# Designs tried in a protein design chat: VH-VL binders against b1a7s3r263to410. Part 3

Target 1, 148 residues: b1a7s3r263to410
Amino acid sequence: VTIVYDTMHYSTQKMAHEIAEGIMAEGYDVEMFFLHEDERSEIVKSILDSKAIAIGAPTINDEPYPSIGDLMYYLKGLRFERTGIKRKAVTFGSMGGKGGTPASLGKDLGEYGFDVVDTCEVYYVPDEEENKACFKLGQKLVEEAKKI

## First folded at step 1 (VH-VL)

Design du4 (framework fv_duvortuxizumab)
Fold by ESMFold2-Fast, scan of step 1:
Structure du4 (fold): chain C 148 residues (1-148), chain A 121 residues (1-121), chain B 106 residues (1-106)
Amino acid sequence: as target 1 above (148 residues)
Amino acid sequence: QVTLRESGPALVKPTQTLTLTCTFSGFSLSTSGVGVGWIRQPPGKALEWLAHIYWDDDKRYNPALKSRLTISKDTSKNQVFLTMTNMDPVDTATYYCAHRLGYSHGYFDYWGQGTTVTVSS
Amino acid sequence: ENVLTQSPATLSVTPGEKATITCRASQSVSYMHWYQQKPGQAPRLLIYDASNRATGVPSRFSGSGSGTDHTLTISSLEAEDAATYYCQQRSNWPYTFGQGTKLEIK
């Protein structure tokens, strides 16, 4: 399972770690990438080798973080809808205002050939119940990927 | 719960512009992940996807008809509009609007009853 | 464009029998959807993403398939199932529909 995210104030990173814990609790390995530190080519290779992905980004000025937009554009070009595998996906992120990035990313991933099973958005910093929701999201992603 | 209803002129002359309105309830286009599309069906023929619009004002058009189509919305009134220029008798069809989820793989889960548009001189 | 060809064009069956409708795509399809349309009515979503039943759709309807070949199966036909059935893909722009299969009850 591949997790890719970017964050400004670490809230989306906290969500990514909870999702990873949920995936690992089901006995699966996680490869996690932080967009401002990791190379896009390595991230893409990981995604190509995975049946399930989680993509996360905060909403800033009602827009996704620019690094995520760059990755999404590259993923569009790969035409995953032409493969024999219906890769499962979830999207997640934190917001400080209007929000909408996880839903927007989910829309794009669906158009690019991924089966988006759920999204999760948190206002600022996730509380204990929201952390549990992220953990559950990771478990759900794995459950859906098993159907591939 | 979710309802959609199409409205517009029943008769259009060749070369005129058609404007259709979709009025809905049970959901809002201010909600993330929500979209509305337009699909038409000529008498006795298959369905043809025309366009759809998402909550974030992102618009997608059928390339075969893109130069003739404009889709827009008025979120506060729960309405979506479709404008089609230079109407031709071949455009005679029942026009449907339908709800979709933006993160879905392009299926339409709730449909209006359709409005019939006849293009005749 | 990805052309969807349905077969048969018309199918006549007796209540209680099984019906299978095939949708063949000119290019591989990851996500095939199926709609039911009765005369004078709007289409109704039956199956989405190849095999998932839409809300309120009876269990006798099922979808299967991948790549270029997809099928809709009705395991035990009822009189109310007389309708035209359409497949739809979105794997390639633009979204396209099959030409339809008319299901008649004898």
Scores: ipSAE 0.006, ipTM 0.539, lowest interface PAE 12.2, mean pLDDT 81

Design du5 (framework fv_duvortuxizumab)
Fold by ESMFold2-Fast, scan of step 1:
Structure du5 (fold): chain C 148 residues (1-148), chain A 122 residues (1-122), chain B 106 residues (1-106)
Amino acid sequence: as target 1 above (148 residues)
Amino acid sequence: QVTLRESGPALVKPTQTLTLTCTFSGFSLSTSGVGVGWIRQPPGKALEWLAHIYWDDDKRYNPALKSRLTISKDTSKNQVFLTMTNMDPVDTATYYCAHSPYYKSGWYFDLWGQGTTVTVSS
Amino acid sequence: ENVLTQSPATLSVTPGEKATITCRASQSVSYMHWYQQKPGQAPRLLIYDASNRATGVPSRFSGSGSGTDHTLTISSLEAEDAATYYCQQRSNWPYTFGQGTKLEIK
């Protein structure tokens, strides 16, 4: 399972960690990538080798975080809809204002050939219940991926 | 209550451009995840999706018709527009606009306008 | 594109009977949507994401299936159920509809 995220204030990173814990609780390995540092070719290779992905980013200026936009453009070019394999996906992110990034990413991933299982967005820093929701999102992603 | 209503000309001549308006109430296209689509149905035939516009102004077109279609919105007036160029008699159909909620991974049309019939003939 | 083929094309049943409509996809579909269209009316959403009943839809309507085979079942038909039924997939771009199944009540 591959998790890719970017974050400005660590809120989305906390969500990514909880999702990873949920995946690992089901007995699966996780590769986690932080777009601020990790190379895109490594991220793409991980995605190609995975049955499931989780993509996360905060919303800034009513737009998705720029680095995630670049990754999404590349994923579109891979034409996963023609591979015959329907990879599972979830999207997540934190917001301080208008929000909308997880929903936007989910829409695009669905059109790129992924089966988007769910999305999750929290206001600023996740509270205990929101952390549990992220954990459960990771478990749900794995449960759906088993159907492939 | 959510309502959608299509409006436009009932008769169009071949080669002309068709412009349809969808006016709605009960929801906003500024709401994250929401979209509006256009679907047509020729007499006695199946439904065919034409175009979709999302809350973030992202636009999607049926690849078979993309070169002829333009979708746009005026969020402040609760309106969505569809323009289709070079009309042909085979484009005769009832045209619907429909609300698409985006909850989680849902891409379905839960509420539809009554439809507007467009006949293309000389 | 993912082609959806519905069967049967036409179904004629008596009130109180069960009707089953199948939608077969050329590519795997995780979630299928179903619509009802009565003569002269706009389509009405019945089932979304394979098995969820839309608001106001009677409990006699149910959806099931996964992969390439999906089914709409009407457990106890009423005269008002005479309509054409369409499936729709969201798994592959562009999103497509089936050709329709016409249900006639005797």
Scores: ipSAE 0.006, ipTM 0.574, lowest interface PAE 11.6, mean pLDDT 81

Design du6 (framework fv_duvortuxizumab)
Fold by ESMFold2-Fast, scan of step 1:
Structure du6 (fold): chain C 148 residues (1-148), chain A 123 residues (1-123), chain B 106 residues (1-106)
Amino acid sequence: as target 1 above (148 residues)
Amino acid sequence: QVTLRESGPALVKPTQTLTLTCTFSGFSLSTSGVGVGWIRQPPGKALEWLAHIYWDDDKRYNPALKSRLTISKDTSKNQVFLTMTNMDPVDTATYYCARTYYHDSKGYYFDYWGQGTTVTVSS
Amino acid sequence: ENVLTQSPATLSVTPGEKATITCRASQSVSYMHWYQQKPGQAPRLLIYDASNRATGVPSRFSGSGSGTDHTLTISSLEAEDAATYYCQQRSNWPYTFGQGTKLEIK
């Protein structure tokens, strides 16, 4: 399972770690990538080798976060919709004003050939219940990926 | 109570441009995960998707008709518009607008439809 | 484009019997949706995401399938079920619909 995210203020990173814990609680390995630090080709290789992915991004100044947009554009070019298999996906992110980034990413991933299972969005920093929701999202992703 | 209603001319002459309006209530196109599309159905034939607009102003067009279609919205008035150029008698059909919603579902589906507006292309 | 082919094109069933409609996709579909259209009316969502019933849809309607083969089943046909049924995919762009199956009551 591959997790890819970007964040400015740690909130999306906290969500990514909770999703990873949920995945690992089900006995699966996870590779986690932080777009600010990790090379895009390594991220894409991990996605190609995975049955399931989680992509996370915050909404910054009511605009999409640029690094995630770049990754999404690259994923579109890979034509996963033509492979004949459906990798499972979830999207997540934090917001401080107008939300919608996880839903927007989910829409695009669906059109790029992924089977989007669910999304999760939190206001600013996730509280304890929202952290639990992220943990459950990771478990749900793995449960759906087992059906491939 | 989600409702959608199509409006526009019932009769269009060949080569003219058609403009249709979808007016809706019970939801906002500012809501994350919401979209509105246009689907048409010629008399006695199958449904054909034409265009879609999402809450984030992303637009999708049927490649077979893309050069003729423009979809736009006025979020403040709860309206979505479809413009189709160079109308031909084969474009005679009932035109529907319909909502899609991505909440916690695996995909987008047309959950609410307008009643349809019939457009006849004839001299 | 992902071409959806429905079978049969026309189906005649006696009330109380089971009706089965198949939708075959040229490419794998994760989410098949089904719509019911009665004469003179707009389509109505019946089944979404392969097997979930839409709000207000009777339990006699069910959907199943994965990959390229999906099925809509009406377990106990009623007179009011006479309609044309359409499958629809959104797994591939552009969105496509099947050609429709006309269900008639004998």
Scores: ipSAE 0.006, ipTM 0.547, lowest interface PAE 11.6, mean pLDDT 81

Design du7 (framework fv_duvortuxizumab)
Fold by ESMFold2-Fast, scan of step 1:
Structure du7 (fold): chain C 148 residues (1-148), chain A 124 residues (1-124), chain B 106 residues (1-106)
Amino acid sequence: as target 1 above (148 residues)
Amino acid sequence: QVTLRESGPALVKPTQTLTLTCTFSGFSLSTSGVGVGWIRQPPGKALEWLAHIYWDDDKRYNPALKSRLTISKDTSKNQVFLTMTNMDPVDTATYYCAHRGYSYGKLYYYMDVWGQGTTVTVSS
Amino acid sequence: ENVLTQSPATLSVTPGEKATITCRASQSVSYMHWYQQKPGQAPRLLIYDASNRATGVPSRFSGSGSGTDHTLTISSLEAEDAATYYCQQRSNWPYTFGQGTKLEIK
């Protein structure tokens, strides 16, 4: 399973960590990529080899997400909708005001041929219950991937 | 248990090419997410990252030294190599190879296990 | 290049006291790593991704910080803690280390 995220305030990274722990609890290995640092070629290779992905980005009013947009544009080009098998996906992110990025990413991934099983958004820093929700999101992602 | 050990010449003359070998055990460079880096430390100075190689043969070089550095691997022999051209006395340092820490793919990018280091002196 | 500047350069502390080492980055760092190096030895990982202790590292070591300012705190100092400490960032390639802080226990 592949997790790709970007973050400004650590919140989305903390969510990514909890999702990874949920995935690991189900017996799967996780490859996690941070878009500020990691190379696009490595991310793409990981996604192509995965049955399930998780994509995360914060919703900060004045922060654009060119890195996430670039990745999404590339995924659209891969034409996953032309396969008989739909890879599973979840989206996640933190918000400081507007909100809506995980839902927007989920809609796009669905159009690109992924089976988007859930999304998760938290305000600023996830609390204990929100951390549990992220852990469960990871478990749900791999439970759905087993159906492929 | 993860272990790494550096080997190479202790003395190099100016303008020569240095080749270092890192031999490791306890992990495979074919495992997704794994990487090995080279770091050096001149006597009494700070650590400096030189190069890194990933499981998929992707390579990163310190831009300040990129024209002089080549990193490569032999996955079947559990070895990583570093070649540095046009050696100069300022390149005198202890050279370390280290294992990239990893539990969740590439999230934890730190060097959790280091070799003992090999000292290279550049002198005429 | 993201330049890391540590302060103080040298710190002298009595056993049982607390020491704080600061690492200031020229560009924002999401997570900082910290290493301990004793004379003649390779560096040892202490803290990774800001606040996680490496295996076998005593609880008296802790890391914190965000953006350009990060700190390593060592509480209840012991004689064995005398070493040079380095911060390291991975937010920008090339990955860089601070110049080091020498901790002396008097």
Scores: ipSAE 0.000, ipTM 0.486, lowest interface PAE 14.1, mean pLDDT 80

Design du8 (framework fv_duvortuxizumab)
Fold by ESMFold2-Fast, scan of step 1:
Structure du8 (fold): chain C 148 residues (1-148), chain A 118 residues (1-118), chain B 106 residues (1-106)
Amino acid sequence: as target 1 above (148 residues)
Amino acid sequence: QVTLRESGPALVKPTQTLTLTCTFSGFSLSTSGVGVGWIRQPPGKALEWLAHIYWDDDKRYNPALKSRLTISKDTSKNQVFLTMTNMDPVDTATYYCAHKWGDYFDYWGQGTTVTVSS
Amino acid sequence: ENVLTQSPATLSVTPGEKATITCRASQSVSYMHWYQQKPGQAPRLLIYDASNRATGVPSRFSGSGSGTDHTLTISSLEAEDAATYYCQQRSNWPYTFGQGTKLEIK
């Protein structure tokens, strides 16, 4: 399972870690990438080798963080809808004011050939219940991926 | 123009269940990022957030009242509903529904006054 | 929960003067929101995300602050500004409001 995220503050990173714990609790390996410092080509290679992905980003100026936009354009070009495998996906993110990034990313991934099973958005810093929701999101992603 | 309007009973007896309806126009609850919340205000007191529902049907409740509250929506009718069980005289308040964006409420209904009395 | 305490509880000012309302949080708040409520009316959003004016709000209203100390400032007060003002946060679950500051214009 591949998790890719970007964040200006720690909130989206905290969500990524909770999702990873949920995945690992089901006995699966996770490869996690931080877009701020990781190579895009390495991220794409990981996605190609995975049946499930989780993509996360905060909302900035009512738009997804710029680095995630670049990744999404690259993913569109790979034509996953023609690979014969419909990979499972979830999207997530944190917001300080206006939201909508996880829903927007999910819509785009659906068009790119992914089966988006759920999304999760948190205001500011995840509380205890929101941390549990992220953990369960990871478990749900794995359960859906078993159907491939 | 964004408008919201609350409706429901003006009088409720102790132990009864209150059901309120919020009818709105000028926006859709199918739009990503959009939510509708319920906030109440007892006479002469501060505002208290009760619950909200998002475009994707995700629901949040005030922990102090969670066991008594249910929020739901009918996106096709532009309506949001709030149910509150076991009403008590201390629940006497004006109940508002409001358009939610991010973590604030930018447009409010005029409010509906609910009095809980025997 | 994060308790918001507003001061002063009541403020009386003359038209043309400047009013300052403070909201102190028991826990750090990144973005405070402010509402205006006139008697018999619903609350109206004034300031969101600490310092942004809501649509239709006059430029005389401004917000500032971070951490535990946040301020709403109203310059060149008008008679129509007589109202109760509330701060609101969600930096910490759950959503909470201050107790309100009643602003009276002499």
Scores: ipSAE 0.005, ipTM 0.504, lowest interface PAE 15.7, mean pLDDT 81

Design du9 (framework fv_duvortuxizumab)
Fold by ESMFold2-Fast, scan of step 1:
Structure du9 (fold): chain C 148 residues (1-148), chain A 120 residues (1-120), chain B 106 residues (1-106)
Amino acid sequence: as target 1 above (148 residues)
Amino acid sequence: QVTLRESGPALVKPTQTLTLTCTFSGFSLSTYGVGVGWIRQPPGKALEWLAHIYWNDDKRYNPALKSRLTISKDTSKNQVFLTMTNMDPVDTATYYCARLYWSKGYFDYWGQGTTVTVSS
Amino acid sequence: ENVLTQSPATLSVTPGEKATITCRASQSVSYMHWYQQKPGQAPRLLIYDASNRATGVPSRFSGSGSGTDHTLTISSLEAEDAATYYCQQYHSYPYTFGQGTKLEIK
C-alpha cells in the first residue's frame, strides 16, 4: 500500500501517519511519500506496484496544494482504468475553512479508474477521536484491497 | 553520529512521580518519520515498550500503562521527556530511550539506559 | 496484543558453529526486528524488516521469515556473540518484544 500526501502544517501529516499505522496493524507493508520532498517517478512506481493507495492534501484558498494537483494530472495520464485491476483508494486532508479537497480528489480518482472506498476530512488539527478514525480508515483500505 | 542519553533520579519512593529526560544529538525530531521512544527492562526480564513521540508531536502509550504515562518533547533542545505517576516497586527497571522510525517501527540507536529503583 | 514467543530460551554452542533462534508471533506481523543485548549494555539493532542487516552488523548474522514465523541465524559463531537476543514486531499496537534467547558460547 502507497500513501502520498502534502501539507504545510502537520495536520495532514498526522492523518497520513495514523492511516499507515492502521495498514501496518493489518499486516501490510506501507510505502509513504511526502510530495514536497519525494520524486514523482518513485511515487508513481510505488502506486503502479500497489493494490491500494491513500492520497492526502489540505485545502488552501478552496483548492488543494499545487503539488497534489500536479500528481493527479499525471495519474490521469496513466489511465489506470486500462491496467486490468481496479485499485482501492482513500483520500484525506485537513482544512481551516470551507474544505472539500478529499471529496474532490476522491471524485477525480474514481474517474481515473480507482475504486474510492472512503474519504476523511478534519478541521485544522485532528483530535484523538479523529486520529482513531484515520487508523480505522487504513484498516478499511486494506480490507477492501483484499477483494481485488 | 547519533547519540542518546537518559537522565533522571536513581531512587524513587512508592507513590511518587518519575520524570526522565532523553537528550540526543546527531538528528532532529523535526525530521520526517523520526521519533523517540521509551523502553524499560526490569532486572533479568524482557524489554517492554512504554511510549513514543514522533516528529509531528503524535504520541502513543502502552495501553497497560497509559493512565500513568505522559510523553513530551522540546524539539529545539533535542529532548524528550517521560513522566510516570504513582511509582511502585515493580516499576524498578533500567529505562532506555531510543530513536524510532514510524514507517517500520524499529529502534536503531539506543541510549545507555538509566536505572531507577523504587523502594522506601 | 501480539505475543512473541522465542525458542529456545537458552542455547549453548561452540565457536564456529551455527545458531538458529526462532520467534513465533500469535498474529501475523508486517515487520520483525532483532536486537542483541550483551550483559550490562543497551540493546543493539541487528536485523530490521525480517532480513536487512543494520549498519555495522557482521555478515554472519542473517534473518528470514514472514507472517507468524521468523528466524535469526548466526553462522560461524564467535565468543563476542554471547548475548541475549530479542525479536520485536511492528504489526499490532502495542509494540511487543519476545522474552529473549540467551546464547552462551562454550
Scores: ipSAE 0.000, ipTM 0.515, lowest interface PAE 14.1, mean pLDDT 81

Design er1 (framework fv_ersodetug)
Fold by ESMFold2-Fast, scan of step 1:
Structure er1 (fold): chain C 148 residues (1-148), chain A 117 residues (1-117), chain B 112 residues (1-112)
Amino acid sequence: as target 1 above (148 residues)
Amino acid sequence: EVQLVETGGGVVQPGRSLRLSCAASGFTFSSYGMHWVRQAPGKGLEWYAVISYDGSNKYYADSVKGRFTISRDNSKNTLYLQMNSLRAEDTAVYYCAKDYRGYFDYWGQGTTVTVSS
Amino acid sequence: DVVMTQSPLSLSVTLGQPASISCRSSQSLVYSDGNTYLNWFQQRPGQSPRRLLYKVSNRDSGVPDRFSGSGSGTDFTLKISRVEADDVGVYYCMQGTHWPYTFGQGTKLEIK
C-alpha cells in the first residue's frame, strides 16, 4: 500500500500516520511518501506496484496543495483506466476554512481509473475520534484491496 | 460588503452563562470556517474557538474546553458561542472572525462581556 | 505553541516620522511550500482589528503604501514610512504557519 501526502499544518501528516497504522494492524506493509521531500519517480513507481493507495493534502487558498495537483496531473497521464486492474484508493486531508480537497481528489482519481472507496477530512488537528476514523480508513482500504 | 455583527454581550455574574451571536452578510457564510477571538481589557488578542464551514468539526483553546461551545446555523447565516461557568478572567471583548485561506480577513465589531460580582 | 514576541511594546512618534515594529517567532514561519504565513493587524482605539499585511509583505486592499512589511524565517518588521494621526493604535503580528495560530502581544503606537 502506498500513501502519498503533503501538509501545511502537521494535521495531514498525523492523518497519514494513523492510516498507516491501520494498514499495518491488518498485517500489510505500507510505503509512505512526503511529497515535499520524495522524488516523483519513486512515488509513481510505488503507486504502479500497489493495489491500493491513499492520497492526502490540506486545503490551502480554497485549492488543493500545489504539489498534490502536480502529482494528480501525472497520474492522469498514466491512464490506469486502460489496464485490467482497478486499484483501490482513499483520500484524506485537513482544512482550516472551506475544505473539500479529499472529495475533489477522490473525484479525480475515480476519473483516472481508480476505485475510490472512501474519503476523510479533518478540521485543523484531528481529535481522538478523527484519529480512530483515519485508522479505520486504512483498515478499510486494505480490506477493499483484497477483493482485487 | 462583508459584514459581521455581534450581539449578546453584557454584564454577568461569575458562574452564569451567556450566548453570543454573530450575524454574517456579504459572503456565502456556509462556505467558510469561523472563529471566535477574545481581547481582555488592555490586553492582546487571544484565539478561543473555530468551527468548520458545515459545523461538523470544532476546536477550542485549552482554557475554555468544556465551558464554551461554538455552533452555527447556516440557514440563518449566524455563528454562536455558548459560554458556561463564566469566570472573571473571561471578561473581554469577543470578536467573530471569518477564516479565508488561513487568515482572519474580516472581523466583527466585537461584543463586550463583563464577568463581575 | 509558537511564541510571537513584539518589540517595542509601545512607541511614541512625531507626525511625519517613520515607525518600525519588530516581531520575532520562536520557530521558523517558512512553510514547506516556501511561503511565510505572517500577518500584521492594526487595531485603532475602540475599533475591531483590521488586517494590514499578509504573507509578510502583501498589502490588503485599501491599506496605504506607507505600510510595508519585511523579514524572513523568524524575524519580521512592520514599517510605517510617514506616520499619520490615523495610525494611532495597537499593531499585532500573527502566524498562520503552525497550529494553533498565535498572535504577538501587541505594540501601541502613539503620537507625540
Scores: ipSAE 0.000, ipTM 0.480, lowest interface PAE 14.8, mean pLDDT 79

Design er10 (framework fv_ersodetug)
Fold by ESMFold2-Fast, scan of step 1:
Structure er10 (fold): chain C 148 residues (1-148), chain A 118 residues (1-118), chain B 112 residues (1-112)
Amino acid sequence: as target 1 above (148 residues)
Amino acid sequence: EVQLVETGGGVVQPGRSLRLSCAASGFTFSRYGMHWVRQAPGKGLEWYAVIWYDGSNKYYADSVKGRFTISRDNSKNTLYLQMNSLRAEDTAVYYCARSYGYDYFDYWGQGTTVTVSS
Amino acid sequence: DVVMTQSPLSLSVTLGQPASISCRSSQSLVHSDGNTYLNWFQQRPGQSPRRLLYKVSNRDSGVPDRFSGSGSGTDFTLKISRVEADDVGVYYCMQGTYWPYTFGQGTKLEIK
């Protein structure tokens, strides 16, 4: 399972770690990538080798987050719809302005050939209930990926 | 205790520049978005600028875009507004205020007065 | 831009009586996350604005119980159950659902 994220307030990073804990609790390995520090080619390679992905970004006001946009453009070009398998995906993010980025990313991933099983958006730093939701999101992702 | 203290206001002639500062204390400044809101004499509140927690994103009201620049120094817990090409209609009390995501303006500074006249 | 319209623009109330201020938005303030980002602020003469309420009805720390907020979608109300002398000032509603953030024009509350 590949998790890729970027962050504005640290909150998306906390969500990414909770999702990873949920995945690992189900007995699966996870590779995590932070877009500002990791090479895009390594991220894409990890995604191609995975049956499931989680993509996270903070929600920002009407402006695309450039690093996430760049990754999404590459994923569009790969035409996963034509690979013979439908990889599972979830999207997640924290709000710092206008909401809706996880939902928008999910729609795009669906068009790129992924089976988007859920999305999750929280304010800033997740509270205890939101942490549990992120953990469960990771579990749900691998449960769905088992069907591939 | 959360405090925001603005300085830098004054009386200036049209076409001149001023730099406002907002000193923050009592919270982790580097985790909050910061805003400038102004109020013309006898008028209502109007939002003008925001800067994200790390300085990466900045947005302005169209009326000040290109003339005003928002910036911050997280090591000094200070927010700035550089105001260039000042006009009479920029006369107002300027407030700084904080936000944490969608939790807007729970704390405000006391305001600093900018008067643009000859 | 979302236009926020308050009514009345001025209100004179006898001490101890209730006061009510209306705020209407040009479009629904319900965010895609299900929350409504409508805030109320008080500005006493010569002072900075102070937030009274956030997300329609949630009271900030230190705000008396006599202040309450209600409403949904495009129609919102701030109520003061028993006006006190310290309530003199201008009240503003503000929306944070859409960028740019916008304020109502303000309602001036005076004692008769």
Scores: ipSAE 0.000, ipTM 0.506, lowest interface PAE 14.3, mean pLDDT 80

Design er11 (framework fv_ersodetug)
Fold by ESMFold2-Fast, scan of step 1:
Structure er11 (fold): chain C 148 residues (1-148), chain A 119 residues (1-119), chain B 112 residues (1-112)
Amino acid sequence: as target 1 above (148 residues)
Amino acid sequence: EVQLVETGGGVVQPGRSLRLSCAASGFTFSRYGMHWVRQAPGKGLEWYAVIWYDGSNKYYADSVKGRFTISRDNSKNTLYLQMNSLRAEDTAVYYCAKGPYYKGEFDYWGQGTTVTVSS
Amino acid sequence: DVVMTQSPLSLSVTLGQPASISCRSSQSLVHSDGNTYLNWFQQRPGQSPRRLLYKVSNRDSGVPDRFSGSGSGTDFTLKISRVEADDVGVYYCMQGTYWPYTFGQGTKLEIK
């Protein structure tokens, strides 16, 4: 399972961490990438080798984070809908205002050929209940990926 | 309770390699980020590497990038630092520290292990 | 890199008197999440560093209340209300807002 995210806030990283723990609790390996630091070619290779992905980004002034947008455009070009495998996906992110980035990313991934099973959005920093929701999101992603 | 124990320090010649280990106990190692911080003799503290809880993400200060590699083995509760192409300026006490990856908050530190690079 | 500047670099204090250490950052340490990741560490002679304060003013468990932190943006202060013999050592501020994480030069505290 591949987790890709970008963040200006520690909160999106905390969400990624909890999602990863949920995945690992089910006995699966997780490969994580931070878009600001990691090479795009390695990210794409990991996604192509995975049955499931999680994509995370914060909402800045009610708009998606730019680096995630670039990745999404590249993923659109790969035409995953033609591969015969419908990879599972979840989206997540933090917000300080109106929000909506996880839902927007989920809609786009669905159009690109992914089966988006759920999304998770947190106001600023996740609390204990929101951390638990992220953990469950990871478990749900793996459960759905097993059906492929 | 929480303990971090560094080993692997010693005296080495310039250009050689050395591997440091940090054995963790008293907390669930696989759930936390880990850092390496060093202190040259009579000098201050310098942060230079971090690794995320699962080993997938790493960040290095420019002074060591390309020469030092941080890694971890969660099955052994151990953090590692592979130091290649050692230079005299790498002489320091090396500490491992527990803390998040994306923010600098180091709540526990090891006792340190001394690395001396001399000819 | 964010430069952290401490002042003074050394100070001698009479037992029971207050001590104050300043720390200035080259840019604001307010993170986009609203928190300020400014930490204070104490290193006693021959020992590893231990954290005293995090997020400017929050004390770690076991740290006496005579240690307090204040400040915002780029200017921060560590205060010891009444210095005790056990306070001898070097004190470091550290910013955790930006990579690479950076420390001040350290302030050596001695008893007169």
Scores: ipSAE 0.000, ipTM 0.498, lowest interface PAE 14.5, mean pLDDT 80

